# VHH binders against LysM domain-containing GPI-anchored protein 3 (LYM3): the designs that were tried, part 14

Target 1, 370 residues: LysM domain-containing GPI-anchored protein 3 (LYM3), of Arabidopsis thaliana (Mouse-ear cress) (q6npn4)
Amino acid sequence: KSTIEPCSSKDTCNSLLGYTLYTDLKVTEVASLFQVDPVSMLLSNSIDISYPDVENHVLPAKLFLKIPITCSCVDGIRKSLSTHYKTRTSDTLGSIADSVYGGLVSPEQIQVANSETDLSVLDVGTKLVIPLPCACFNGTDESLPALYLSYVVRGIDTMAGIAKRFSTSVTDLTNVNAMGAPDINPGDILAVPLLACSSNFPKYATDYGLIIPNGSYALTAGHCVQCSCVLGSRSMYCEPASISVSCSSMRCRNSNFMLGNITSQQSSSGCKLTTCSYNGFASGTILTTLSMSLQPRCPGPQQLAPLIAPPDNVPKELMYLPSPSPSPSPEFDDIAGGGSSIAAVPAASPGGATVSSSNSIPGNPANGPG
Key: E = the ipSAE of ESMFold2; O = the ipSAE of OpenDDE; V2 = 0.75 times the mean of E and O plus 0.25 times the DockQ between their complexes.

## First folded at step 5 (VHH; framework vhh_7xy4_2)

Design h4 (from g3 with W103F S104E Y107W Y110H; at its last look DockQ between E and O 0.56; V2 from the best seeds 0.00; counts 0 for: pae E 3.6 > 2)
Fold by OpenDDE, look of step 5:
Structure h4 (fold): chain B 370 residues (1-370), chain A 121 residues (1-121)
Amino acid sequence: as target 1 above (370 residues)
Amino acid sequence: QLQLVESGGGLVQPGGSLRLSCAASGFTFSSYAMAWVRQPHGKGLEYIATISYSGGSTYYSDSVKGRFTISRDNAKNTLYLQMNSLKPEDTAMYYCAKPRTYFEGSWLDHKGQGTQVTVSS
């Protein structure tokens, strides 16, 4: 798989940045660094946005965050050039690259991106273009929906550790990154595929192509709709956002169902499932679809990733581990009850008869000539 | 420590040929894609060629396509750039680069000291 997918279109794609905070920062400050929506950033990390004043919550140093970014096609290459940084006192290109942006960009890359500006003297208040890594790979890994995280390799990292942390394999990491061997060096940036839910919204929807990593959330439809990728599945579930203020109708047409409502009725013929689902945002209107299905069994409750409180501290154990993808729920080892091994009586080996038949048929000689 | 040492630059006439070499050390060379970048005087860096870890895949900028050939010898930890049909516009400092990743946008992690190529009549 050629990892170099030159983009031929002006199409944008979604990607993630793995970012480790270099200092304590407010949610809004972190979001500002990457010019992303603070709420979207929090939801990407399954952080509960219902917390009061969550935008002003101070995130601790060394916290690892998944930052959702949009990549553009510039000169046939996927680039993120929309991020700007205003220089502060004592900033150097090195400190900006290595600390502020956690190694997601190099000083040289900053220089290249700002080639029109004399950076020999970095004045306070200078606006710098910060080129950030973009890995999209058409939103797929091994033909399955995936969102890619750009991960900066640390000195303590191993390929196995990274693979485990992000619920992938060393083989997959090696292949995705077109590496000849699973050898990494500090400062490398790995594209890490994350299992994701891809939307099936119409092409005319403004949120066409919405993709959500498994166990994460996203806002769409002007912050009116919150969507999640169900844990352990590729199914997207959307509901009205808790922060929604003025939204178009979220009712399914000709029904009393609201977006996200699911009813199940078990009968002798099976489980009748009725769902009011989100079908994209177009022309300022939330699109909904009512679906009815008959299944053999009623599905259990959807396992959405739990929203976590905004973190105040980074547990030591997590300092070394990317935010665990929600581990698939422990398979309840069905304690297979000790079914009594009824000693199946050894069926008697019928003595298959030796039939000997001899037949001799002869050697005919045939001659022929010159 | 990661080191990249470029060599083979020089003065050449238009239409001439030059072969650049880059000696790599301090990392598993055979595991990584490699690239050549160049920087004309007073201009920004330009990515001109990339090669996969195995050498099985190559990419060229339009500016050098058909004229330049990137290759590698993993046993020697060496990257090469064969430059044919050189033009005055090819005048630049040429750098061997280890990309941070094999995906687009991350090519400038490590570069050597560079080797000057000057194409002039």
Scores: ipSAE 0.411, ipTM 0.754, lowest interface PAE 1.3, mean pLDDT 85
Fold by ESMFold2, look of step 5:
Structure h4 (fold): chain B 370 residues (1-370), chain A 121 residues (1-121)
Amino acid sequence: as target 1 above (370 residues)
Amino acid sequence: QLQLVESGGGLVQPGGSLRLSCAASGFTFSSYAMAWVRQPHGKGLEYIATISYSGGSTYYSDSVKGRFTISRDNAKNTLYLQMNSLKPEDTAMYYCAKPRTYFEGSWLDHKGQGTQVTVSS
């Protein structure tokens, strides 16, 4: 599948935007720029949400975040139109596109999306639709699941470096983007295919089509359920999340098994595996499936990506742009010179992941109602 | 400096044909997919067709499929649109476009000045 193939009005899927902060911003301020759930945004980046007051944490300029969005087909074109922006003092279409939205959109794209508004004069408080290009490809249930990241190329990037960073290949990047050569320029936007875990929820579930990047996390079911894509096997693992609101039952029906329980028992004929798994959210109800199977060998512990502390700084080795000029007029224009944003990978160790006990209860339960 | 120059537009009767050309310069034309888009008077831009960098794959909007053919000559750095069975609803300014990104949704970033196509009796 590639970016030059047309989409249909029925093509909708989860996607990610690679966003680089133009200034220091609170978690809630970044989430407001994209109209996304702040805790879901943090978990998409494997950032631990258990810290006190995490939504008011200040994220540093030049930090790179994956922003979860829904990518849809509008007039045969893949884009997200759910993002809007209210103009501030000294904004221009250029500063909104290149600074506030990190080059994920161009000034011309904003102009075309807002053609009914006179943009020759940008009054403070003008509401603009921000059309964000994205990638969404429907595949078969038997194909390898992929989630696509919109990535703005930096001045120091190479195709090989991008491929290594996102665990893909130059060939896959070239094919998805319909490129004749692996030449890239700063400011280009690439669709980067990420390995992912897909769900098999029924079509009537409100979270039908849930897909999670390998080694990452998502919240669903009104923040009641936390799902992850297990490293290595790329299987989806869901368990109760931290909650502030009562949730429907997370027990598998007619059993003592709670959502996320995995019980394994080695025998001479193989491993008896009993699993209480998440099957989607419908009509306020958390759906579960109890399954029992016999496998040749008992599976090892779950390998979940480690959670990182909310970042305060961008690591020095990832900061390759000159310091901002003091001449900028906007309150958030700390980016000057150089041109491209710095890749900002938080100091997240790729560590061995979280392991589960081989007993009847996983070692990583979420908090239940008190 | 990137430039795209469209030509070949004009007045034509319904059922007629036109061939549009787009001369490209300032970039490695053979490395990029290319598109045609159009803007009817007083309306937004509408996707028409795309072609892969080699010309090996072509795609069309439903409104033009079977009537229009996109092609390219990488040796001449030229993109073409053959338009057959023209209808009055095809009246628009036609633009040759190179996406700023490799996403299809970014065709608007680099477009030419356009060539007018008018289909009327």
Scores: ipSAE 0.338, ipTM 0.709, lowest interface PAE 3.6, mean pLDDT 78
ESMFold2 (binder alone), look of step 5: mean pLDDT 83; pTM 0.842

Design h5 (at its last look DockQ between E and O 0.01; V2 from the best seeds 0.00; counts 0 for: pae E 22.7 > 2, placed apart)
Fold by ESMFold2, look of step 5:
Structure h5 (fold): chain B 370 residues (1-370), chain A 123 residues (1-123)
Amino acid sequence: as target 1 above (370 residues)
Amino acid sequence: QLQLVESGGGLVQPGGSLRLSCAASGFTFEDYAMAWVRQPHGKGLEYIATISGSGGYTYYSDSVKGRFTISRDNAKNTLYLQMNSLKPEDTAMYYCAKDLSEDWYTEGYFDHKGQGTQVTVSS
């Protein structure tokens, strides 16, 4: 069973899928299962992309990843129909649903989504639409920016453990999922609210509505701009991406300031802070805003969310027990490849190219962390 | 039944232009990404361009970028390829192809192509 978000608008929104690898897979193979940009997928999981040939890195079976997706309104409910799968030898609807897609979909849901195809005999090479769950709930939770993760409950999970792992509460999980009691069964799909940084880009920006979960990154503006969301923040910090791509100007107009530059100057009554901020991507142009503010004290260096090396092994599971005061904490993630991490390495990219043309917006349109 | 019918091919001089059309039927055209692929005589299929279901996003192979333009008219269920500055190397059978999704990123998951239209570029 999965959580349902009713909808009536045709607008799309950003969401995340919680995906556990059923076997060892290259980064590109995982990205292909969901039709997502491989480097954006890695950054959504705080995985350092500066390693050589990172897209061919083999990720281990059982690794948990947050997969950014676009969430549509289909027949009055939120779900994603952008994912498709080409069948292989020995595939069944059961193996595709339970193994390949980790229980994010049921065989019956695949059948319904592909009713125009004869599925009684699955020929190799049959292309299937894979309907996947998603939720957006207006991109907020308790009036704070939030990005929703569709999480498949494991046999070892408890509501308290899930709440602690994702820095939320049992009360919030039960409310978001419209539950009468906080009981879960293996295979249930919960919508988990993640604290996030939101953007205020103009509606005409191709990355309008960009939203990034705490402790991770997004790549936008045709791979030209990399945005970080540190724990506890509601606003993202954006700078030129580490990926070597051709980009429009990232200088704030009429200034020496490049995107991401922050300078401070002590004054008699405080700190004057000047910032060149990212304001969205439109018509091939990276939009910037130069702003100045006065603050009581000068801030320290800009913090970035920690990065981890591309995982070779799945880290040991941590058991989350109820504290003497139940207190989900944003300071700790349990899966090395699936979000914020304690280990940090500098972000840097091997060269990546934006696929674009002169009659199109450059690269992958950013739709937030999904 | 799903059908894709290409047209607009022919013989053209180097440096010339052609506009290919693909008439689509049997599915909700605007829900699917569409592509053009070509097959030079005696060679395998070569991916040329794709366009999202809405028409908002396009992708081109390096061999045609800047010379070819993919477009679609969802009201007429028709996909187009404007080919300018044609070269002898562009001589091939051209096919339109349907993807399973609106996702323009997917190059290798076409489930249907038409019968093709021949383009010959020769002096």
Scores: ipSAE 0.000, ipTM 0.101, lowest interface PAE 22.7, mean pLDDT 77
Fold by OpenDDE, look of step 5:
Structure h5 (fold): chain B 370 residues (1-370), chain A 123 residues (1-123)
Amino acid sequence: as target 1 above (370 residues)
Amino acid sequence: QLQLVESGGGLVQPGGSLRLSCAASGFTFEDYAMAWVRQPHGKGLEYIATISGSGGYTYYSDSVKGRFTISRDNAKNTLYLQMNSLKPEDTAMYYCAKDLSEDWYTEGYFDHKGQGTQVTVSS
């Protein structure tokens, strides 16, 4: 069973695929399978792109990756049909579906997507359309920004385990997937909502609608700007990308502040914050906004997800353990101040005074015509 | 190092005039809006005037509007404040500052100010 999102518009939206490598693959090879930008793929997984020759890094088998994809509306359903696969020696539709694409697609779906091609004999070098699952749900979950991950259920998975792994709830998963019960089977594809940061860029920006899952990164503005969704928050933070070579000015106007610069000064009146923020990319120009605010207290350091080195191995613990859920923001224990029930003394029933008065006034009338 | 050095303050009689100067160094002066702020003794900072980097736009607080003129010479890296029709209420320490405000109506957003120059208006 796969979650189907109906659609009527020709609009595109962003989504994620949960993909487990079936073999050791170079970063570029994985990216090629899904026709995505290798750097974007790495950042989606908080992998440090500053590593030399990172695109040629060999990712280990069984590594789980979040693959950023674009969803379209196809035959009234959200799908991705932009991915093509060139068949190799010994490929079968089954091996392509189950191994190469890790169960994100079925052999039958591949057949349907390629109905014009005789797939009875799969020749080497045949180009296949690979329909991939997509869920967007307008970029929201429970009225909050969310990016959806298509997750292939494994035999070892439980609904509770999946919920924990992706910092959601069984209830939310059940609801999102329109399930009557939280029963899952291996091979099911679930739409998993991930907490995300939604951008407030102007509509004319080319990166309008940028959404980043919590704890992840994205590149924008022609790889000049790196944005992050701050851990445990819905705040997006952007700074110059480490790989930036030739970029438009990233300075806030009339300021020495550069994109990503934040200053704070505590005073008796509160904390004065000045931030040079990213405001989208338009006409080849990085848009910036200088914001100033007075807050009661100066914020602590931004908790950005640490960038990790490209992995060489999959720790056994991580094979089974949910990706470190962003540590739940300390629940501010609302110290429900024990409002001492001051026993309101029953105020006495003051008496019924009668007053009567009458008055009448009447009047009148009339007329007119035209 | 960024430096702002104010000068031109002094004692003046009511109705008199002063011209303040601010010498800027350590940054590209023309790229920044500049402001004058003042602090009366025992009071907070008051935003009084701003000028855009190019000098094409100016803004004045209501308290000084029509009496004060902010100007700049980018070739000399100098900001000016011409103060006319001075009143006792204008007595304050005057500071030159980089104005970081996004609009002319937002007050109090400065990243740097000088040591100030004292203006005293008294009979």
Scores: ipSAE 0.000, ipTM 0.220, lowest interface PAE 16.1, mean pLDDT 85
ESMFold2 (binder alone), look of step 5: mean pLDDT 82; pTM 0.839

Design h6 (at its last look DockQ between E and O 0.01; V2 from the best seeds 0.00; counts 0 for: pae E 16.5 > 2, placed apart)
Fold by OpenDDE, look of step 5:
Structure h6 (fold): chain B 370 residues (1-370), chain A 123 residues (1-123)
Amino acid sequence: as target 1 above (370 residues)
Amino acid sequence: QLQLVESGGGLVQPGGSLRLSCAASGFTFEDYAMAWVRQPHGKGLEYIATISGSGGYTYYSDSVKGRFTISRDNAKNTLYLQMNSLKPEDTAMYYCAKDLSWDYSTEGYFDHKGQGTQVTVSS
């Protein structure tokens, strides 16, 4: 069973695929399987793109990756049909579906998507459309920004385990997937909501609608700007990309602030915060906004997810461990300020006075027609 | 040892035709998709056409679609590229390649290519 999201618009939306490598593959090879930008793929997984020759790095088998994809509306259902696969020696529709794409697609779905092609004999070098699952749900979960991951259930998975792994709840998973009960079977594809940061870029920006899952990164503005969804927060932070070579100005207008610069000054009146923020990409120009605010307290350091080196092996622990759950936001202990009931002394009854007066006036009128 | 040997290149006038050949050896030819790629002087590799192992499926880049025809003779272990309506923009070194990706978004990933044959389209 796979969660089906109905759609009526031709609009595209962003989603994620949970993908487990079936063999050792180069970063570019994995990216090619899904026709995605390899850098974007790496950042989605908080992998350091500044690592030398990272695109040629060999990712180990059994590594789980979040693959950023674009969803379309096809025949009233959200799907991705942009992915093509060129068949290789010994490929079968089954091996393509179950191994190469890790169960994200079924052989039958491949057949349907390629109905114009005779697949009775799978010829080497045949280009196949690979319909991939996609869920967007308007980029929200429980009225909060969310990016959805299509997750293939494994035999060892439980609903509770999946919920824990992706920092959601069984209830939420059940609801999102319109399940009457939290029963899952191996091979099911679940839509998993990931907490995310939504951008507030203007509609005319080419990266309008940018959404980043919590603890992940995204590259935008032609690889000039790297944005992060701050851990445990819904705040997006953007800075110049480490790989940026030729980019438009990243300065805030009429200031010496660069994109990503934050200054804070604590005073008795509060914390003065000055921020040069990213405001989208339009007509080849990086848009920036300088903001000044007064807050009661200066914010602590931004907790960005650490960028990791490209993995060479899958630690046994990581095979089973969810991406480090964002450390629970420190429960802001609502210091229930013990409102000391200052016994309001009964303010006295002051008295009387009278005054009276009167008057009147009247008036009138009128009419007119036209 | 796997070998790919291209031939048939040359100088041709605009609007002319050429037929390239690629002799393959050292592998089971019919078990692999084959492709033609080209590299203009000073530019990167461009994917232009691919053909399935049996020859039942072909794909062309938009730049050559309708003008070029890729074919193969598995009995002869030979790949062909019929090029019609040649344009100056088609001037490049042409390579036969084994198991090439659908595009060069991954920086021209392919298993093997030949030494190439030069095609020059000039008046």
Scores: ipSAE 0.026, ipTM 0.442, lowest interface PAE 3.9, mean pLDDT 85
Fold by ESMFold2, look of step 5:
Structure h6 (fold): chain B 370 residues (1-370), chain A 123 residues (1-123)
Amino acid sequence: as target 1 above (370 residues)
Amino acid sequence: QLQLVESGGGLVQPGGSLRLSCAASGFTFEDYAMAWVRQPHGKGLEYIATISGSGGYTYYSDSVKGRFTISRDNAKNTLYLQMNSLKPEDTAMYYCAKDLSWDYSTEGYFDHKGQGTQVTVSS
């Protein structure tokens, strides 16, 4: 459920889509569904991009990803987003909506967005506009910087469970979604407020308003700068990105300090701390700020949000198998769960079990406050 | 009927080796990434290693890189952890885990964890 608010043509905001893979897909294939940068997608989920050929890694069915998107004002109505999808063999509006896009769109919404085309019969290769939810709010709640996730409610979800999973409250969930009561139904789309690190860039910066969810990373400045947001932090830490691209100077003016550089000198009078911080991207230039301070003690090493290895869950035996013909169970959608090839989506086989309880990831490395 | 059963733990001297096994049943093993985690007495869980469903990709925590090897035999529905050059710091209860979901919330999800097998490194 999107909400509608007036907006102006210049308004944009960052948002996230909660996407669950319907089948095994390469990183690039998931990114293509949402027309998003594959590396930025991985970093928004704190997936380590230093592995070789990471964009060709196969992500397993049922993996949940936060897809970073930008919402723009369209026709003076609330900010919106759409993408394009080229139909494949055996696609229906139902399978595209419920399986390929994980319930982020309904078949009726696809029909409305493509009203110039007769969609009663879908030819292979038909290009469809897929409207996607945008959870952006015009900054009314200044007490808490938040990035909003569009989350498709599962059959096993409860309001309390969703609140716990995303470190928010039932009260905030109900308020953000303008709900009269805290009850949910499977297939509902909720806007979930995520804690985030905000920026203080000047308004003329291309990345003005950059906001990063806790526990994740973002690329900015044309892939030149990588910023992280440690759990519990409200301020981001930025350094040169690990990806090799051509970049303008990242040296703080009038110094030999490079972006992200923090040095300290212990003396009898305290710790002299010098930092080179990121201040936005403008007119092709990476803006930096050099800060010098005297503190009683030198701080410890900089902490970053933990990274996790790219998942891979594709059995070798399925690489060249024909698509399964027997139908999935009557309760199952059209997505083939482990019985079909990647990217081609025949009728789904029965897939993952309903989870009756949630567990924390106990070994999740805590990359504590910076 | 989903089950994860760890075995192969025991008492070993520093510098020794152990091989842990995890027998999986009740799900299509090769479809899921698997992990080893450990819990030292009185402390929180620590991720040690993960392996993709195909076995093509592995990840190791810094504390075990070069000493531990995660592997799987999808024909036998079995996950392994070969532990070499064991140190007293490796003393913990070791768990096999089915890892299905990736997020960074402090209360995030993973699917299932076994009963554990104790590894004790002492002279």
Scores: ipSAE 0.000, ipTM 0.142, lowest interface PAE 16.5, mean pLDDT 73
ESMFold2 (binder alone), look of step 5: mean pLDDT 82; pTM 0.833

